# VHH binders against F-box protein At1g48060: the designs that were tried, part 37

Target 1, 365 residues: F-box protein At1g48060, of Arabidopsis thaliana (Mouse-ear cress) (q9lnf6)
Amino acid sequence: MKPQEEEEKNENMARKRSKSSSSLSIPLDIATDIFLRLPAKSVVRFSCVAKHWSSITTAPYFTNSFETRPNLLFFFKEADRFFVVTVPKPNRRPNESVSHTSSQILDSYQTPYPKHSCFTIKTESVHGLICFQRGTKPIVWNPTMRKFKPLRKPDKSWESLTVFLGYDPLERTHKVVAMPCDKASDECRILTLGSADQESWRTVKTNYKHHPSRGNRKNNYGPCRCINGVLYYLAEIDRHRLIGKFAFLGHSNVKNSLPMWVLEGEKKGEWSTYNFLPLSHYDRRLEFHFKLIGITNDGELIYVPNTVFKTFEVIYIDPIRKTFSLVKYEGVADKGFRQRNGLGEDKPLRGIQYSPNHVETLLSL
Short names: E, the ipSAE of ESMFold2; O, the ipSAE of OpenDDE; V2, 0.75 times the mean of E and O plus 0.25 times the DockQ between their complexes.

## First folded at step 23 (VHH)

Design R2 (from V1 with S30D D105E S106P; framework vhh_6qgx_2; at its last read DockQ between E and O 0.77; V2 from the best seeds 0.00; counts 0 for: pae E 5.5 > 2)
Fold by OpenDDE, last read:
Structure R2 (fold): chain B 365 residues (1-365), chain A 122 residues (1-122)
Amino acid sequence: as target 1 above (365 residues)
Amino acid sequence: QVQLVESGGGLVQAGGSLRLSCAASGFTFDDHAMAWFRRAPGKEREFVAAISWSGSYTWYTDSVKGRFTISRDHAKNTVSLQMNSLRPEDTAVYYCAADEWGQDEPKYYDYWGQGTRVTVSA
């Protein structure tokens, strides 16, 4: 009764093939390319799923490369909440002189609003960031990331200051510029965001002692604009308003024309003045209900309602092509929006501030 | 001196409830958002809940929504976290924190308590 038979059984168990979960590791370059093509929201979500993806999406090479189309960002406060809404700019319809369309909101969220704060936009969105001021402290906001970064006071001795946001295209860095506004000064403080020493303010002297403007809330335009790495802002020198190189959409009291200053070319200092037709030219009824807030990068004037109740409509006018586009944005200010956000019915949304040409950035603050 | 003192931690069975409290002093309580963070063993500190300076606005991490409730008492300078339907994964040291903004990341908070341990048994 031969003992030989027992040995054979044991060999077969070993072939349990380690199903090497070929974790299809997407090459870094491919992953990067994919992420660059995704909406910011998606990228952020992916970054939360895996550390590896987070390492890609937080890397400077990625964050610097990530760019979205310009949209209209607007925000408002309600008590202790800060509401943020992003709406898409409609596609241009060159063949239509007049168009009425509807669009959905791209993004909407709320964040806490700190006490004793008055966030007023001083500079339009600069490469995806917006700068506010709380008292004497600047605040940098990334609307995409929904993060706020309070900065240190630029100078301990300054009692009143204005803050602007710029972007250095060479260094690819955001810079916060602070200047005293209570006294004529030739001193500026500059803080470079993303630097290892993000807490340090560099002192820069200007050529002249001047009073930078704080801006007026009633003015639809911030007192400062960053164009090609240069900050243009309103300032007073010896009681003379020196309009720095402002592309100001001048509120001309002239009901019949809209003067616009356009910076022509890369060459510092060539401004052209264009006279555009007012909104009343297109529809007289609208002039009393809408206000100009800016111009899109592609040259369309943006008009928003003076008061937002149940609907939110934006008018885009190409002054050159003489096209008129009214876009009704669904999902904001309407009953559904109010209910979702615990806002009262039949109350106007107050204190809405607008940032045209807002692009999304994944920069970590 | 700024102080945040947590209390109310302990051992609780899964499905049970616990109420944490934080007493704040040394800063203007009414000007600050208050938050709860937690740190589980071997994990990083994570956001749990926050309440605005007025108390009218609250927000939560997704994992605790519907189970946890944050509240504050302005008269007593206290913040509370009512934790219901507790799960083993809720086991952590819970920290009270204060910030003028009340953002979701620990790095934005200036003031922290020492923490109170919550253990949820299976």
Scores: ipSAE 0.739, ipTM 0.888, lowest interface PAE 0.7, mean pLDDT 86
Fold by ESMFold2, look of step 23:
Structure R2 (fold): chain B 365 residues (1-365), chain A 122 residues (1-122)
Amino acid sequence: as target 1 above (365 residues)
Amino acid sequence: QVQLVESGGGLVQAGGSLRLSCAASGFTFDDHAMAWFRRAPGKEREFVAAISWSGSYTWYTDSVKGRFTISRDHAKNTVSLQMNSLRPEDTAVYYCAADEWGQDEPKYYDYWGQGTRVTVSA
């Protein structure tokens, strides 16, 4: 940026500030820094009250720079409403091996959803977006902006499909990938979100005819991950063998270690097996009340309760450092939450789904 | 085939009331959220209110909360908007729309009525 261009930008912003409101006079670069530190819901609210502030929060450099700590998202349906709760991942003290803490939820809201919809088959959160499917129609969800975008069917002749979500870090765009799942195929459909033609699917051939595997509904750890623009997923070839480079999370009902397939370094593409201590190693009684749902980007195992009635607790385990953290989250499942949201007080919450590693994004769908 | 037909618009003094109605046909009414949008002269369509497919949940733009009430009748396939304490800024053409998701932007809706005019004089 040349000094003349910087001066011109500052002059224009100062002129707009004087027209919008005289009670707040802050330079553009400082205002941008303030907005980048606020929770996404606060940024949205301030964007709606003044044109000057809205121009900051909708500018490409702001939306591309907006980055929050990863959170755990959980959501469930009740009647014709879809409830969404965001809880923070705790920061453990560096030298603490066992921790019991309490925390507040970050946000909760409810939205409508279509009758006869099922959202148990979903992608993981990828740069703030999640993709569901309704029959053969993919649906993209931005939990931060509270918007759903149904996409056109990838192919009208497909009777079934599996949907994956990826992110291209060079283009800074999301990709939705669809494959037929009722028979082996060497082609897929790809749609780029936010492009000039974001309703258009293109056909891509793969090197092998294969059949993608669907995710496990109850365990919520999904069959795929996107890492640095590479989508890794479980698939089958005629001999019913797993292919691809995929982190696979195993589980057992006994006190055995949990085997896991982990990709060691992107460049090599070799597979390794690592064994993690089971939950019973840390507390024998917890094994029957908690289930493993996934892993944080920092490598921590996430266990959630099998039943959420009056309380909500989450266990985070770092399997390398062998640390244990139990967090009780306040403001969800309790009497106040249920009364505020018109929920019954005498039954557990049902059908809860979880999405770890959720970051907030202001991307407009 | 699909029809959304609004009625109940007209001229009203500030502080008065109107009830808009929208009759729906040609689609599965019970599976859709229903919404009202409005367009003031020279403006884009803006969201007013919506009601879920079951009728159990409603939501409103901030400027009409407490004054407007959306409701639906599954037996008659109608959605209604009761508008109380009307203000001159409520003057607009009001449109009925249907969307399975009930979202608050016009781009998400495929089914629209032709609109009914509401004029609020001071």
Scores: ipSAE 0.278, ipTM 0.686, lowest interface PAE 4.3, mean pLDDT 72
ESMFold2 (binder alone), look of step 23: mean pLDDT 84; pTM 0.856
OpenDDE, look of step 23: ipSAE 0.000; ipTM 0.270
ESMFold2, fold request of step 27: ipSAE 0.026, 0.060, 0.087; ipTM 0.479, 0.532, 0.567
ESMFold2 (binder alone), fold request of step 27: mean pLDDT 84, 84, 84; pTM 0.854, 0.859, 0.858
OpenDDE, fold request of step 27: ipSAE 0.679, 0.538, 0.583; ipTM 0.861, 0.799, 0.822
ESMFold2, last read: ipSAE 0.049, 0.033, 0.109; ipTM 0.535, 0.527, 0.584
ESMFold2 (binder alone), last read: mean pLDDT 80, 84, 84; pTM 0.833, 0.859, 0.855
OpenDDE, last read: ipSAE 0.161, 0.000; ipTM 0.593, 0.258

Design R3 (from V1 with S30D A98R; framework vhh_6qgx_2; at its last look DockQ between E and O 0.01; V2 from the best seeds 0.00; counts 0 for: pae O 6.1 > 2, placed apart)
Fold by ESMFold2, look of step 23:
Structure R3 (fold): chain B 365 residues (1-365), chain A 122 residues (1-122)
Amino acid sequence: as target 1 above (365 residues)
Amino acid sequence: QVQLVESGGGLVQAGGSLRLSCAASGFTFDDHAMAWFRRAPGKEREFVAAISWSGSYTWYTDSVKGRFTISRDHAKNTVSLQMNSLRPEDTAVYYCARDEWGQDDSKYYDYWGQGTRVTVSA
């Protein structure tokens, strides 16, 4: 059953049950069960219609139980408009190790381009949110809810800012971590999203004075990775490159500063590298047309076309299982998409940014 | 009894502006999304605009984007539709409705006002 057919079926069932009651309300446990199996776009629409449904979809039980497959998010700017497209990672893999399939996009929308913002190509989606910065001011984006939330500056005296986004799975909250990047520091600022006061940045001491690295825009990486409550980021101390570590776990019952551990880096030989076969190993014809942009949480390599003109195809490679999957996504870059969105038909889409591992979240910003 | 009463319709020249208002009573206004529909002579009701229960989200049909603005006033229990740059094709009876399902199809709405007529002439 396709997602659109399941969405329509579930919506029709909810309407029928509502009409059979002496009131138009649906019992909370029934609504919760229905919503948990709907696509995020449908849940968002229902939450906008009635306050009692919004209360269900914003409750911790629901947001923690509402799991979606990680998807590929891509976005680009044209003139004064910001375009966002979500495409599914394919789950229809044949028994064969090579597949060529077609798929529909999950969602697309456009919004006015946020004034004075510069989106970094290194943004990482952490539990459905993306954070970027405009000078020394962090901006949090929820692509699912289509909302931006500017945050107060962590410190008005800072001339520079590096921001990271983490998630504490025990508290089930996002943490924004801010550091100055113009000199080594043993202090950072942490803000928990969802606090009533945006001015509640707190200061946390780190074990070492260090200098966070902003990352390499060439690799389409963010400056950090959050894995199971631990934020990993590139850092520098005494001319050595290190992977910095900031753990959030176990802090829910303590109001003290969060601990920080700096991993001893490559100089001790505690780390290893993983080398992937190049795209040319799988198909030499594709090497010229595609580039690597990242890796899924499941370890799959993601290749996107160098140019997105009339078609959009993505290659997924599992280097362990040795599988190759090419997916042509319908409903984007084609004539219909361009006409519906007022885009020119004679030129490639420009400035495309990608965020792998995007899950949909109903968190209200 | 749910009651929705529209006002603000009338005759206006093309390029002009008009502000429609809908007074809501008989239910907890703050808890429900609201919508505007319109019906031109000889046509079915068509979706124009909607606003979420909180006022944080709005939707518009393509033909009115950039010209019409929906808003709500929780203190007065009213929903308004500011219509600018009016065109003859905007001529219709405009209806206020309580949104139950977040749909653009009029068959999903059970609570309607009586409508207010808007006529746009050259």
Scores: ipSAE 0.099, ipTM 0.677, lowest interface PAE 5.6, mean pLDDT 74
Fold by OpenDDE, look of step 23:
Structure R3 (fold): chain B 365 residues (1-365), chain A 122 residues (1-122)
Amino acid sequence: as target 1 above (365 residues)
Amino acid sequence: QVQLVESGGGLVQAGGSLRLSCAASGFTFDDHAMAWFRRAPGKEREFVAAISWSGSYTWYTDSVKGRFTISRDHAKNTVSLQMNSLRPEDTAVYYCARDEWGQDDSKYYDYWGQGTRVTVSA
């Protein structure tokens, strides 16, 4: 066996050993720290690259630690496409009573959307999740992960129901609450997301027979807000409207004042009524083009356009400071946006739904 | 329900005058700008004239400037189009529309009347 063949075998073995690309395995702790500092989009991408990274990003300790700033999320349907856009809230300018600013969008994407499907938003974004309702079926959506999860109907006997999304800060779990809306009931169904038995609705009795009230406007923010694990919503008892713990009564016809009920303290029954100036106070024309969708975490009223043409503008009003801020968001509905997304140049965007105070979550549905 | 009902159309000779009227109902008239559009045979709908909610401002397409005058009556919830010095090219179905955004593009209007036909003979 000639010495030359052994040298070639040794060189080939040395070449095979040298290609042990020391996959510099970043320690898991370091990787975790890095990922916590990355945008959600980047984290998702990394999770697709390696199984060990996926294990980090899907771990409860990571998902619970991943925090983003609250943003405004809006979405709309065109044909079989579902468009999702995230825009930031600009910083307050404390010294200006009236301000006009411009901002860029943070993110936008489109996803396939079943034809003839209609999703109605019933609640605000709750810790990064949004709950829709299609007929009697709840659908939970994670905008960050671009995942939809249809849920089972909570009760076969319920022909009409409303769903709310809440978050339990103690258990750190999302909960979907369903109630009949066509009749007063003292029963609700609760589904805990992420549980092993995600298909099981538990029955909870309420203190009073009631049914959630539907907002007057089809596209209004769901009349429900989750605060510290408590759902606040407008309810009707025996044809009387009872304002739950937090109700924005945005009556479109209130020319002179916007009444707001604020629960002061943890004790039941301490409500304060505040009268705020309507949008028409600032500009009479704006009331016809903008609708109130909610309040930011820092206490500003959010007004959004009914229809979007070439520009997308949002109005923020601080009712206490009496400040008015109009923010133009660049990159939405403009020529470039439309071209990139295959939308018509002159077609107005209608049926836009909004979710204020949206945070990103990496929670797997 | 929002309703816009046009009237005043008809046959007129070139150089003649016609006054169109639109009766508005089902909404707060004084809060909206109003406009007139027209659609000639074989052509697309085009902007003619608009008037602000207060009536303080008016604007016209170039081809009708100096000949047409848009006005509104707040007491009667009507918008009118006085058309003078009519030309054969003014022949069209004229539509009243409620303005959504204060633009001259039809896409910015949310409610339309059924239209009234204006025919200008040579």
Scores: ipSAE 0.034, ipTM 0.328, lowest interface PAE 6.1, mean pLDDT 81
ESMFold2 (binder alone), look of step 23: mean pLDDT 85; pTM 0.864

Design R4 (framework vhh_gefurulimab; at its last look DockQ between E and O 0.02; V2 from the best seeds 0.00; counts 0 for: pae O 12.3 > 2, unsure alone 64.8 < 65, placed apart)
Fold by ESMFold2, look of step 23:
Structure R4 (fold): chain B 365 residues (1-365), chain A 121 residues (1-121)
Amino acid sequence: as target 1 above (365 residues)
Amino acid sequence: EVQLVESGGGLVKPGGSLRLSCAASGFTFDDHAAAWFRQAPGKEREFVSAISWSGYTWYADSVKGRFTISRDNAKNSLYLQMNSLRAEDTAVYYCAADEWGQDDSKYYDYWGQGTLVTVSS
């Protein structure tokens, strides 16, 4: 059911626009600014109501200006449905070392879940997109727009692969990178989303034959990150684990080999180790009930429950400022949510996957 | 050859009912979501309804409560029961299939040729 207050506000704006004999009766800057302040779910919902709103919200000026918000995304499968929940990163309370608060979820939805699909191996969220794979076929997902885009196989002869997702901030394009993972290789495939050859993979050579490391299916703490146009990932060369990287900056078409940089151990390069307080420091019981899934862009450790039954709590720890925040999120896992969605009331939610640092994006796949 | 063949379109008075059928062949229909889309003259193709491989259903807001999607996997068939028809429901109705059952037509691989539904006095 749509919120009546939001629908009535947007209907009034549409009626006022339709009553005028001029399409410019409300200045474009003012209308655009109004929509830019709405949550992404409201923009998507009301863009389906009228074509004049869709014209504003799909324009390049609007899409490039839309404010992003870092959130925690979690999703799970139940029967033939795929449930997606977005929860906000909590606002910090000033001058507070320990915090226990509650918050509402931002959005939840469900979509059909294909028979025989697996979503346990996936990338992190990169500029609002997530990529996972079904066998050797990569699938790009925009959780905000609720769309999946299956891509062509990178190579028909590969029996297995690892997929990475990157973003080039200069070109403002996402790049999907596929590497074989059943043997060491110095070749990979790259696909640029939104290009004229969007369904065509380009072959790129690396400086070294290597094995990319696979993600840990038990924990949502993957071995890769894309930072400012550079993809960092764990790799294996001659039985040693090293950090590999690709740089995407300024390249719309890669015609020659890309360099691969290898960080050769601790404190020989730009990497250092830091010790953080364990979760048990704050409460011994928490170490058996929560697991680390990642770190926010602000440097906070994120712990989620091992089991989600009647409540959903997330722990955020800033290891530098030594703060602890536990947030209970309302509107998920509880009796009301389960009843509205036809879920069992006596069973924990199963197969939950998490994506920290998810920003909302209106990009169309 | 993959085929989706619609039938059951026609002329009906406002407030009337029609049942559309779609027969699928050439692929494993019971592994796919299936959907109905429609296109009115001069308009873009729009989502009507989808049904998952096991029978879970989704509807566009404009047809909720009036239209009912169903499937019979043993007969490789998809149906759309349309009740309380309005003039705005006049369109060519298309049967489609895809693994995901998304509400955007550009993501569907398999399409029928369409069947015309006209709601007029």
Scores: ipSAE 0.280, ipTM 0.679, lowest interface PAE 3.7, mean pLDDT 74
Fold by OpenDDE, look of step 23:
Structure R4 (fold): chain B 365 residues (1-365), chain A 121 residues (1-121)
Amino acid sequence: as target 1 above (365 residues)
Amino acid sequence: EVQLVESGGGLVKPGGSLRLSCAASGFTFDDHAAAWFRQAPGKEREFVSAISWSGYTWYADSVKGRFTISRDNAKNSLYLQMNSLRAEDTAVYYCAADEWGQDDSKYYDYWGQGTLVTVSS
């Protein structure tokens, strides 16, 4: 076999190797559209596969467009594990005044929790982020990305503080607001998440010296709510309780001064604490076993069990429609769940914290 | 500053009773889980009892039915009522606090200095 045939075979093998698999590069626009339709988990996975996909999924235009249905998120700590469970809100059954349904969980995972972290919830879920606090240090958590970001102390001199989490719809940014809670102060610190200077707290002055309420872990209600870019929080001035308001106004203008205007509502609007005791209308006994944790976006009150043993049930009450819905979520706290997660059978799930109306975000912390 | 201060330890005869107290400062038991641990000489620290922020209580098998953990939120204090004490209950008893409450001591954030309980005839 003549030496010339070996050279041609080698050149043909070399030419066959250079057929670079034209990796069918999906155009960026098509990829974007596809990703927007995928579950968050899938998007995260894809972002790990290729740099160009990561560039899409981390881009502000993508993260801002990525929206999910609000769900109920809850979490608890066991040993060195942090358990996170997402359950869907069932669809309303308009024709039934009382309903009992079963639902599956949407997602469940466990992750190591950061060392020396306190996971008492301090904020509601705000556009997919939750804020914790240990001492004087806030921690921002993205449940979707399973990432925790410890923040620096807002002020070295502060001995105690309360943190709030808000979202500026104009700037499309999350903002952490910190205030001292041990003394009345007119100073706030604001940190904007996602900014190049993510570690810098901006000082904002309020119109009045006040101190926010720290809240109580048992109440499952954070001391603050963010509604349409406005933070509402319980505060005290001269031993009087009031609702503080902070509005995030994104001024397009050059100077980075986000004027936080504290709208002092003149009229002491008697916030009538509507003690909605809707649960008592259905079964007084349930009041001993369930606690109110919030309201869904569509106006249903959310009641969760005080203690979770073998089953996880949530009650949704529409106070207007006078509907009662008991939803049993399968795959939570049951034998299978416990076995899969290496949890004991004889102990209740302890210290469960809840975040209603939780949406997923792909925001990188 | 967070502080836990145990008290109530002492010498007791077998079959006797003792009540331990733990006074907390810098945090509230209402928002924390609290636990008692004990460490006997030459032994590892072991879980005794805990109470969650919700009031749920659980005990080590060795003390179940004999010991009772409780708290007084108004006094920001934790208690351990120990009945039917045995020689094997001799140990330094520690008060601990954490957000969640666990059986493993390594996960508790706050600890007291301990109080000695000696059960001896």
Scores: ipSAE 0.000, ipTM 0.275, lowest interface PAE 12.3, mean pLDDT 81
ESMFold2 (binder alone), look of step 23: mean pLDDT 80; pTM 0.817

